# Designs tried in a protein design chat: VH-VL binders against b7kms5. Part 310

Target 1, 80 residues: b7kms5
Amino acid sequence: DTFETVRNTIRIESEVDESLRQLCHEERITKETWLEAAYLYLCEKPEELAQVIQLAQERLSQRKAIADYKRAKTMQERFL
Short names: E, the ipSAE of ESMFold2; O, the ipSAE of OpenDDE; V2, 0.75 times the mean of E and O plus 0.25 times the DockQ between their complexes.

## First folded at step 21 (VH-VL)

Design a_2 (framework fv_miptenalimab; at its last look DockQ between E and O 0.86; V2 from the best seeds 0.68)
Fold by ESMFold2, look of step 21:
Structure a_2 (fold): chain C 80 residues (1-80), chain A 124 residues (1-124), chain B 107 residues (1-107)
Amino acid sequence: as target 1 above (80 residues)
Amino acid sequence: QVTLVESGGGVVQPGRSLRLSCAFSGFSLSTRGVGVGWIRQAPGKGLEWVALIYWDDDKRYNPALKSRFTISRDNSKNTLYLQMNSLRAEDTAVYFCAHRVYSFEKWTSWFDYWGQGTTVTVSS
Amino acid sequence: DIQMTQSPSFLSASVGDRVSITCKASQDIKSYLAWYQQKPGKAPKLLIYAASTLQSGVPDRFSGSGSGTDFTLTISSLQPEDFATYYCQQLHTWPLTFGQGTKLEIK
């Protein structure tokens, strides 16, 4: 029974990615196996999953706010 | 067949300690995704969640109780424990242990089997 | 803490009636809710999990519905053995909280 995989790209904040790469290197695992394990672990403890989702929502909001700020600053420079 | 049987209840004075046991069969607490919890019910009142222990020994407590109550286990005996310290009159209740399971596709859990409870009475 | 509020607290009904019990969460809990039945002097018994999934061995006159903050347990044709207290519980956010209960009495 061969594992089916999907190739995807994701963008991770550089400091978080650097820390995660270091952890994975030290533990001799890959980022994708870490992601799979973390998701499966949380699915086995769904009571904890809600907290992770809340954090993810907060980080998504932060990313949107930063993107909006940069877009507004670029637009401001264009109209001055 | 999942069964749980609580024991160790009794009448105690305020400030004393009591250790409850939950003997279970028909499942292993070493099985991934399994947990066991303690829930209590004061006379004439509703249900209150006390604590939960997961298969990997991770534990969660009701914040109002965690300074005084400790959940633990002995998987070789299929038994979990609730250590209750500094008992108060409001701790008077029937204490149930319950088997916890989860659904991967529904992203939730529930308590599917319950013991019959053991009664703790805290009075002078 | 997520507060779970049941309505009504007490309900009188006759055999054969259709009854509904509601449970409202103080915030969105998705469908992460269970319903339990408890008879006097007995342990709670699971009826419904994941808001709407019937536990094995539970009669199909019991059903659950709702998501988000508003949930309903319905008994389509009340039987003598259904007179009990009913509790909802949210499994979304620590601490795991129960509703205060709904006592269903014989009219």
Scores: ipSAE 0.550, ipTM 0.867, lowest interface PAE 1.6, mean pLDDT 91
Fold by OpenDDE, look of step 21:
Structure a_2 (fold): chain C 80 residues (1-80), chain A 124 residues (1-124), chain B 107 residues (1-107)
Amino acid sequence: as target 1 above (80 residues)
Amino acid sequence: QVTLVESGGGVVQPGRSLRLSCAFSGFSLSTRGVGVGWIRQAPGKGLEWVALIYWDDDKRYNPALKSRFTISRDNSKNTLYLQMNSLRAEDTAVYFCAHRVYSFEKWTSWFDYWGQGTTVTVSS
Amino acid sequence: DIQMTQSPSFLSASVGDRVSITCKASQDIKSYLAWYQQKPGKAPKLLIYAASTLQSGVPDRFSGSGSGTDFTLTISSLQPEDFATYYCQQLHTWPLTFGQGTKLEIK
């Protein structure tokens, strides 16, 4: 696994993905192993888990809002 | 068999410092996932969480006490410490150390074993 | 901070009674709740963790239920050794917080 050729079936926001990819490159790890490690770390410190979950929920909400906006815009363009 | 034994308590004047110790056996604080914490109980009152230290030396504090209290460990001695500075009358309490564990499948932690506590009295 | 409120603060009961102690969280703490028993001059003893899991060695007359904000510790048949003070604790969010305690006294 290299910086430019990483397989990922998980859709990640482009800026976040780039930052994470860069971090993984510098630390000579993969996004996959990073995700695994991060999850296990949080499992070992569940007192921190709620904060991460809340952040994840917020990000999901933002994704939905953006998707809805794009759909609405596309529809407007079709009827103009 | 997990055991924890607190020591270092006593009577001190306000503004003074005191260091408590917790000698433990039956586990290692170098073991991944293990934590040890301090919980105190004022006379006739309930329990108050003070601080927690993880196996990786990561630390968490009660915000009300963070500026004055420091949790630390010596793995070679299997001993937990609580450095208490600028002691106040309201710090008077029995101080317990407790073993912290977690569960992967339940995504939660708890304190499964507690010491008998050491008494700290802050009075002029 | 998450506030944990126990009810009642004092409870009088007799041997053989079924008793329940309630713990309410000021916000959703999922199942991140533990119950402890403390006798005078002794250290707290873990009874229940993860809201409903019985700690090894604890009699099965003790049980925990609930999730979210409302939790209950139940003793199905009170024994003489069960008269003590009970505390709930949330482990969902820093700082960890306890209920004010429920003192179970003999009637």
Scores: ipSAE 0.681, ipTM 0.901, lowest interface PAE 0.7, mean pLDDT 95
ESMFold2 (binder alone), look of step 21: mean pLDDT 92; pTM 0.939

Design a_20 (framework fv_miptenalimab; at its last look DockQ between E and O 0.85; V2 from the best seeds 0.00; counts 0 for: pae E 2.3 > 2)
Fold by ESMFold2, look of step 21:
Structure a_20 (fold): chain C 80 residues (1-80), chain A 124 residues (1-124), chain B 107 residues (1-107)
Amino acid sequence: as target 1 above (80 residues)
Amino acid sequence: QVTLVESGGGVVQPGRSLRLSCAFSGFSLSTRGVGVGWIRQAPGKGLEWVAFIYWDDDKRYNPALKSRFTISRDNSKNTLYLQMNSLRAEDTAVYFCAHRVYSFEKWTSWFDYWGQGTTVTVSS
Amino acid sequence: DIQMTQSPSFLSASVGDRVSITCKASQDIKSYLAWYQQKPGKAPKLLIYAASTLQSGVPDRFSGSGSGTDFTLTISSLQPEDFATYYCQQLNHWPLTFGQGTKLEIK
């Protein structure tokens, strides 16, 4: 079978991205192959996938809280 | 096609050890995605998970039992074992082994086939 | 630990009735739930996996529904051979946990 790929843009927190880039460099893989491998591996252990999803949900909530705070602070400072 | 048969149960005094076996056919524990669990049922009580082993030898235990129970396998014999040490009256139960499968589409797993169980009685 | 609570603990019904058994999880388990039937002196038998998918060879009078924390097993027309104890099980996180069981008695 021939691989078909889809181009995607993702936004990763800068410190996490830096660590991931370093790992991929040291292991001589790409972020794309890491993502594919991680997902496929976790699908074979759904109990562990569920754990990752819980952590992802927590991280999304944290990102939302930080974004809301920054928007509120920016609006406050805009009215000098 | 999947078959599991437990053995090694019996009557034993508190503090003793016992090793249960689960002989299986119709699958290999080396196959990716496969796993087997041990579940027990005390007389008149519900089901309690004991231990689980993945195809890559990764293992999980009921925290209350982890210090006394060990799961292991011999893939060449299509058999897994439950070593039970320092047995107590509360360990009296029927012990089942169960085959685990998963689904990529549903992102979950389940126990699709169970053995008939082997009875362990811990009695003075 | 995720606690699974079944209701009712005991259910009595007549042949032909529609019966429902509920299972409540102490936290969100998505659809990662299975239902098992156990007849006296026998091993559990899988009925439903992934909350709502019927296992092959199980009569289609059995069905499952729900997601998140609330799940239901339904038998649309109770048959005499359905006398059994029913268990739900979550497969979301370790340790794996079962509901306490629902004993179905046929009148």
Scores: ipSAE 0.420, ipTM 0.829, lowest interface PAE 2.3, mean pLDDT 90
Fold by OpenDDE, look of step 21:
Structure a_20 (fold): chain C 80 residues (1-80), chain A 124 residues (1-124), chain B 107 residues (1-107)
Amino acid sequence: as target 1 above (80 residues)
Amino acid sequence: QVTLVESGGGVVQPGRSLRLSCAFSGFSLSTRGVGVGWIRQAPGKGLEWVAFIYWDDDKRYNPALKSRFTISRDNSKNTLYLQMNSLRAEDTAVYFCAHRVYSFEKWTSWFDYWGQGTTVTVSS
Amino acid sequence: DIQMTQSPSFLSASVGDRVSITCKASQDIKSYLAWYQQKPGKAPKLLIYAASTLQSGVPDRFSGSGSGTDFTLTISSLQPEDFATYYCQQLNHWPLTFGQGTKLEIK
């Protein structure tokens, strides 16, 4: 196998990132290799992958809601 | 060539136990990504998923059967098992074992090879 | 659980006919659907996986289509050996579930 890598910018919720960082440190792995491994593992268990995708969609919706709230708040403060 | 051969079926009384076996060849259940499962079919009825086991020994069950049925494997013998306890009349069926494959490209799996089945009859 | 509903349950047709069997899922299963053919006294045989991919060795008169909740198995020109019972199966969520089956009979 060839292990050419591509650079990605990933923004993770701070608490999740910290927890993941701690886990990776304890297990002597990296977040990158963890993500790779997790994805490959889930691909071999597609029914579980479906569950993770659903959770990911929910989290995305939450992010959008928070972003919308922040924008609204900023707008409100601007006109006060 | 993938082959699966079920055995262990027979006639039993309600409340009894029975263990089915599925001898397979052409693949190894220790191979990452491989899975095998049990599917049954009552006389004149449709197919019903029973249980599934992954290469890593992770198991999945039909919720209606989980309390009474146990799926297991012996990799050294290339054999899949289904332990059935507290058998009921409604458990009467042909029991198939099947090989599962998955696709990284399609993010799904399917049962590509099936045994011919073994018949279990539960009657008083 | 995801309910899979096939229609019709029984279908009568003649050799040479174009026939279609429908499978409806109670919720979105994307393209994670398989079709099986079963003849009396035999094990099910895989025809289509991932909703539309033809299994190797299966005649190309068989085709699958659909995504989400509605799926269709089509036999473009029915052959004598095609009279059998057909099942759809969703493989998106545990527990795996099958349609009730469609028996294709000779008219």
Scores: ipSAE 0.554, ipTM 0.878, lowest interface PAE 0.8, mean pLDDT 94
ESMFold2 (binder alone), look of step 21: mean pLDDT 90; pTM 0.923

Design a_21 (framework fv_miptenalimab; at its last look DockQ between E and O 0.76; V2 from the best seeds 0.00; counts 0 for: pae E 2.2 > 2)
Fold by ESMFold2, look of step 21:
Structure a_21 (fold): chain C 80 residues (1-80), chain A 124 residues (1-124), chain B 107 residues (1-107)
Amino acid sequence: as target 1 above (80 residues)
Amino acid sequence: QVTLVESGGGVVQPGRSLRLSCAFSGFSLSTRGVGVGWIRQAPGKGLEWVAIIYWDDDKRYNPALKSRFTISRDNSKNTLYLQMNSLRAEDTAVYFCAHRVYSFEKWTSWFDYWGQGTTVTVSS
Amino acid sequence: DIQMTQSPSFLSASVGDRVSITCKASQDIKSYLAWYQQKPGKAPKLLIYAASTLQSGVPDRFSGSGSGTDFTLTISSLQPEDFATYYCQQLNHWPLTFGQGTKLEIK
């Protein structure tokens, strides 16, 4: 069976990224293998996957709210 | 053919304990993605989820019952157990065990096969 | 907790009728819902999983539809053996919860 991969870039909050890098280093794994394992594990427990999705939606909403706030302040400063 | 058979029900006084058993065949609880749940039904009432155990021994409980009920298994006997402590009149119900499966593509699970249940009556 | 509300609680219909039972979730559960049939004195039997996928061996007069918060179980041509209580169950949030049931009686 042939395994194929795709390359992507992701943006992670710095505090989370630092913690994840430390974990991966200590366990001698990579972020990509951690991501793959986490996703595959959660797919075997979709009841838990659903909870992770809810948390991800909350984080996305928080990031969007922060981004909207920053854009509003930047627009306000441009009109000064 | 998946089968599940519950046992250990009976009539008990409030405050007592019971251990229910679920003997199963046609699947292995060591198979990734497999789980077994306990669901109960009080007389004339609907269904209430009690607990679930997964292939990796991970467990989840109905929060209302978590302090008094414990799910466990014996892999060598293809049997799982529900230990019920400090029983109350409202625990009177038929208790079912049910086989749980999932779909990777649909990102959800369900209970596809159920036992016929064992009756617990808390009175006297 | 996610509350699952079924409508109607009781339904009486004739053989050959098309009937629908609805299930409403108190918040978004995507398509993570199952339908079960329970005949008196017997264990529940799975009919539909993932909102709309028919379980193997279930007659194709049964179908499921909906997503989000509103779901429907439809029986296209009611048969005498379809008298039973029907339950929906959500599998999107802990704790797992069932609707209160819909008792279907055939005239």
Scores: ipSAE 0.481, ipTM 0.857, lowest interface PAE 2.2, mean pLDDT 91
Fold by OpenDDE, look of step 21:
Structure a_21 (fold): chain C 80 residues (1-80), chain A 124 residues (1-124), chain B 107 residues (1-107)
Amino acid sequence: as target 1 above (80 residues)
Amino acid sequence: QVTLVESGGGVVQPGRSLRLSCAFSGFSLSTRGVGVGWIRQAPGKGLEWVAIIYWDDDKRYNPALKSRFTISRDNSKNTLYLQMNSLRAEDTAVYFCAHRVYSFEKWTSWFDYWGQGTTVTVSS
Amino acid sequence: DIQMTQSPSFLSASVGDRVSITCKASQDIKSYLAWYQQKPGKAPKLLIYAASTLQSGVPDRFSGSGSGTDFTLTISSLQPEDFATYYCQQLNHWPLTFGQGTKLEIK
């Protein structure tokens, strides 16, 4: 939505969230309506949806890798 | 009922251009979710996807043909077009236009209705 | 590109036979697969979409199964009008691609 902080059940990577927030502001829409519209649009073009799903899977893998790294680092620091 | 009728095929020499038309009825290409595509079939060969155009004028092409072929539409005439430039012998085929639909529930698309095709022959 | 490989390329069968045609994708295409029937000099006809959903008006002797990379079109009891060429198509990745076709002939 705007630059206001709102409660959200969806955790978005900070840089992506900021970019999306800015886009929504410029286009006078909200992140919620953008997500809804984006999903519906992709449903109408499932040939494209497949590509987005693939990207989403990659991003999830990256998140997991980062989380694993942070855990390992924390453990290492505890034993030093 | 959905119907598609191709036209514009013929015999042309290599390097020439040809524009195919597909007149359709029973649906509108301005309706969200609707798409129409071209698929061709060389003599005695299988099917090859050429291009597709969506209701919002978004287009996708077979990369092998993108530089020479252009898909377009005229909603007022319910007609689909395929502009083919720099034609080659390997472009010889029957060209079909087909109606594309999708399903929200199944997250997939398919071509449910096809025209009878128009024949393009490229020969010197 | 995703290669779609059908097997067999040619199939001879008799009326009443149960026949199966397979389609293998070079990579995972989920259930984004359609089957078409084509008779000589005619346009392809949609039989199955989403891998296993029967198109309206198509006899229920036709069925589709599979997901991922392996798919099968089955005709439970072959009828005289079923002798034709069959094609699978993936709709999961650009460019859309078809199998090379399976010609079903009378034995």
Scores: ipSAE 0.680, ipTM 0.900, lowest interface PAE 0.7, mean pLDDT 95
ESMFold2 (binder alone), look of step 21: mean pLDDT 91; pTM 0.932

Design a_22 (framework fv_miptenalimab; at its last look DockQ between E and O 0.73; V2 from the best seeds 0.66)
Fold by OpenDDE, look of step 21:
Structure a_22 (fold): chain C 80 residues (1-80), chain A 124 residues (1-124), chain B 107 residues (1-107)
Amino acid sequence: as target 1 above (80 residues)
Amino acid sequence: QVTLVESGGGVVQPGRSLRLSCAFSGFSLSTRGVGVGWIRQAPGKGLEWVALIYWDDDKRYNPALKSRFTISRDNSKNTLYLQMNSLRAEDTAVYFCAHRIYSFEKWTSWFDYWGQGTTVTVSS
Amino acid sequence: DIQMTQSPSFLSASVGDRVSITCKASQDIKSYLAWYQQKPGKAPKLLIYAASTLQSGVPDRFSGSGSGTDFTLTISSLQPEDFATYYCQQLNHWPLTFGQGTKLEIK
């Protein structure tokens, strides 16, 4: 629940992570407990789960697109 | 034993308001994960979802009805309500209240118990 | 909105028959589907939830199958008390929607 550096097993987009970190700090919770609570909450309201899943899929697609772009750029730079 | 009993139905003129009640037993709407919903059925027609209220007072509505219908609860009385305003002929239906539960393992919900319904007739 | 389309709308069968009712979703709803039985003047009764899970107390002659967009309710051996109207419902997508119903009549 602080801004201390912690080791994570998951990767979160920097801006989202910072925002979440700030929220957790203000609410005196941790990202871990927040994630747990959020998931359980969504399980209790599965009618809302579909929307979150859709957003998650979109974000994954964006990550893949960015990764592909970076790879392409790196390759281009290697041959110039 | 879960039971739901609707009441408040009747004959009303278009433009009028009506409040339906659903008295339930065998469960508490304060119990985490519990929900109760309204589903209606026009004469000779199918089922149409109207609204849902969760244990935490969160509410969901059929978009077509949201502007005119309000779902609410009184936990102390174990009663669900449906306030219907600006009633129209097409609102004529049997209105059911139903108990909603969910599964952690299946990530879905369903209506496992239904009341017998109360009839609302909107006619000039 | 997700449209649920049942087929057939009307079905005539005899006691002892194996009957199947289909429900098609306009988009992928995974297994978030329930089946209900309704008799005239009575409340709907839950038969199947999560597409294939039999509700407690429901005879095992009822079964549900399918995922994605195509679902089926099957009655292995029709009993006299099974003549009724059946509805499928998709959940987990607002607004919750039902199929138009299938009326199962005695031949």
Scores: ipSAE 0.739, ipTM 0.911, lowest interface PAE 0.6, mean pLDDT 95
Fold by ESMFold2, look of step 21:
Structure a_22 (fold): chain C 80 residues (1-80), chain A 124 residues (1-124), chain B 107 residues (1-107)
Amino acid sequence: as target 1 above (80 residues)
Amino acid sequence: QVTLVESGGGVVQPGRSLRLSCAFSGFSLSTRGVGVGWIRQAPGKGLEWVALIYWDDDKRYNPALKSRFTISRDNSKNTLYLQMNSLRAEDTAVYFCAHRIYSFEKWTSWFDYWGQGTTVTVSS
Amino acid sequence: DIQMTQSPSFLSASVGDRVSITCKASQDIKSYLAWYQQKPGKAPKLLIYAASTLQSGVPDRFSGSGSGTDFTLTISSLQPEDFATYYCQQLNHWPLTFGQGTKLEIK
């Protein structure tokens, strides 16, 4: 009997990923089981899930702003 | 069937303490996803959320009350408590406990069953 | 804190009327809203959760709609037993907050 799984590719900020990998190693779990557990736990506390969603929205906005800045800086450096 | 019964209300002087009880049946607070909340209603006023305790003993409080109110449980008695310290006139209210559940599919919760409340009167 | 504002605060209506009560949130709460009915001297009773889902045993004359910041509770044909105060509650942000209530009286 096996669980059905889906393979995904995601990009995580390198320092966050390193910290998460070290935590998972210390606790002897995998990144995927941590993600599944975190989501399922938060679904049982929707009031707290809402706080995580707010943080995720903030991080998404920050990633967009950083991408815009890098594009602008690359264009600026082409004129030097 | 889910039932909740509050007790421990009464008339007390300002500055005193009071402990309310919520005796429940028809559910276990150890069941994942279950919680119990305390909600109060001052005379002639609306509802105000006081506190929530989750199945894993995690707790959340109304920030205006957190310094004076503590929620706790005794699973051996199927009972929750609300300890209220340094009582003030504005704490005069009917205090309800309410069963809280959630929906995995809808990503939200609600209070589906309520006790009938116990009255706290703070007066000199 | 999320402020929940109900309108109207007071409503008089006749048996058989269709009535609507609105609830506005000060910021987006998705569909994470419940409606409660409270009769004088009684505990609140859940009517609707997740903005639009009827609680088991609630008459189908009650319905809920809306998402985001604007929500409506509708009673399609008012009955004498519907005399009560109605509260909305958001469950998306700490602290959990209720609207100030709408008192519905039968003319």
Scores: ipSAE 0.550, ipTM 0.869, lowest interface PAE 1.7, mean pLDDT 92
ESMFold2 (binder alone), look of step 21: mean pLDDT 91; pTM 0.937

Design a_23 (framework fv_miptenalimab; at its last look DockQ between E and O 0.77; V2 from the best seeds 0.66)
Fold by OpenDDE, look of step 21:
Structure a_23 (fold): chain C 80 residues (1-80), chain A 124 residues (1-124), chain B 107 residues (1-107)
Amino acid sequence: as target 1 above (80 residues)
Amino acid sequence: QVTLVESGGGVVQPGRSLRLSCAFSGFSLSTRGVGVGWIRQAPGKGLEWVALIYWDDDKRYNPALKSRFTISRDNSKNTLYLQMNSLRAEDTAVYFCAHRLYSFEKWTSWFDYWGQGTTVTVSS
Amino acid sequence: DIQMTQSPSFLSASVGDRVSITCKASQDIKSYLAWYQQKPGKAPKLLIYAASTLQSGVPDRFSGSGSGTDFTLTISSLQPEDFATYYCQQLNHWPLTFGQGTKLEIK
């Protein structure tokens, strides 16, 4: 529930992570407990889960696209 | 033993309002994870989902009916309500209330227990 | 909205027959499908949830299969009490939607 640096096993987009960190700080919770609670909440409302999954899939696709772009750019720079 | 009993149905003229009740036992709508919904069936037709209310008072509506119908609850009475306003002929149906169950393992829900329904007839 | 289309709308069969009812979703609903049985003047009864899980108390002659967009309810050996109308329902997207129903009649 602080802004202390913690080691995570998952990677979160920096802007999202910062926003979530701020929220957790204000609500005196941790990202870990928030994730746990959020998941359990969605399990209790599986009708909503599909929407979250769709958003997660979209975000994953975006990450892949960005990664591909960066690789392409790096290759381009290597041959220039 | 879960039981649901609908009431409040009747014959009304178009434009009028009607409130249906669903008295239930065997569960509490204050219990986390519990949900109860309304489903209706026009004469000789299929089933149409109307609305759902969760234990935390979160509500979901059929978009076609949201502007006219309101789902609510009274936990102290173990009763579910459906306020229907501006009734139309096409609202004529048997209205069922149903208990909604979910599974953590299967990430899905279903309606496991249904009442016998109450009949609403909208006619001039 | 997700459209659920059942086939056939009407089915005639005899006691002892193996019958299958199909339900097609207009889009992928994974396994978030339930099957209900309804007899005239009665409330719907849950048969199958999560596409293939048999509800407690339901005879094992009933089974559900499928995922994605195509689903099937099967009655392995039709009994006299099985003549009724059957509905599929998707619970993956708001609004929840039902198939138009399949009326199973005695031949």
Scores: ipSAE 0.736, ipTM 0.911, lowest interface PAE 0.6, mean pLDDT 95
Fold by ESMFold2, look of step 21:
Structure a_23 (fold): chain C 80 residues (1-80), chain A 124 residues (1-124), chain B 107 residues (1-107)
Amino acid sequence: as target 1 above (80 residues)
Amino acid sequence: QVTLVESGGGVVQPGRSLRLSCAFSGFSLSTRGVGVGWIRQAPGKGLEWVALIYWDDDKRYNPALKSRFTISRDNSKNTLYLQMNSLRAEDTAVYFCAHRLYSFEKWTSWFDYWGQGTTVTVSS
Amino acid sequence: DIQMTQSPSFLSASVGDRVSITCKASQDIKSYLAWYQQKPGKAPKLLIYAASTLQSGVPDRFSGSGSGTDFTLTISSLQPEDFATYYCQQLNHWPLTFGQGTKLEIK
């Protein structure tokens, strides 16, 4: 089915989300259609899709490092 | 069905330029998802990727060559070009052009049809 | 750059033998690898794409396997016309890179 959809919850870093919202508003599209279009476009250039995946892996690592730091800081502040 | 024919090779002195041509049929470079690559092979050596052009005129280059080589196309002639400037002895090779396809389901690409190649010899 | 290392560099075998050629990537390239055959004085010919998918018109004695960093091209029953040099290529990272080649000689 062409228009069967699924519901998803995603978390986007706040500054990235703000920028994406501004772009989508200016272009009169939704985040959902942007995401679908970006993925479909990259699938036609799998060499570039691979580059996006590398960048996504790097961002995932950074988000994990930030989460670990926040956990450590929270534990430290409990003893202040 | 798909054919590619390279031309424009020859013997040239270091520091000079050559423009290679790739005449093709059986596909259009404007067709979504299509690309054409240049690959070279020095005498007795293996294959080295040179450049790739996509249907939307987006281009990618081997970083070692990008300052001296440019890829372009002429839609009216179904022809692709490789401009090679400041040629060096190490540029001596057979130059192939190759049709590039992709798979949406497999998230990868490949070079399915190759031309016969054209020989470039750079000698002092 | 992703280094693609083929083993062996040279292989001598008899008609009817099962032969295997390996290709190792310096980092994970998933299944984004192609195998090519090149006979002397000719252009390369695609054998396998996406690591294991056989190109149309290629004899089914050729097969590919592997993912990640380790890949194998296998010829199940070597024929005289299989004398050639074989190359792997990764298509997952810029710049696109080939293995150095494996020359297969028939006794």
Scores: ipSAE 0.521, ipTM 0.856, lowest interface PAE 1.8, mean pLDDT 91
ESMFold2 (binder alone), look of step 21: mean pLDDT 91; pTM 0.932

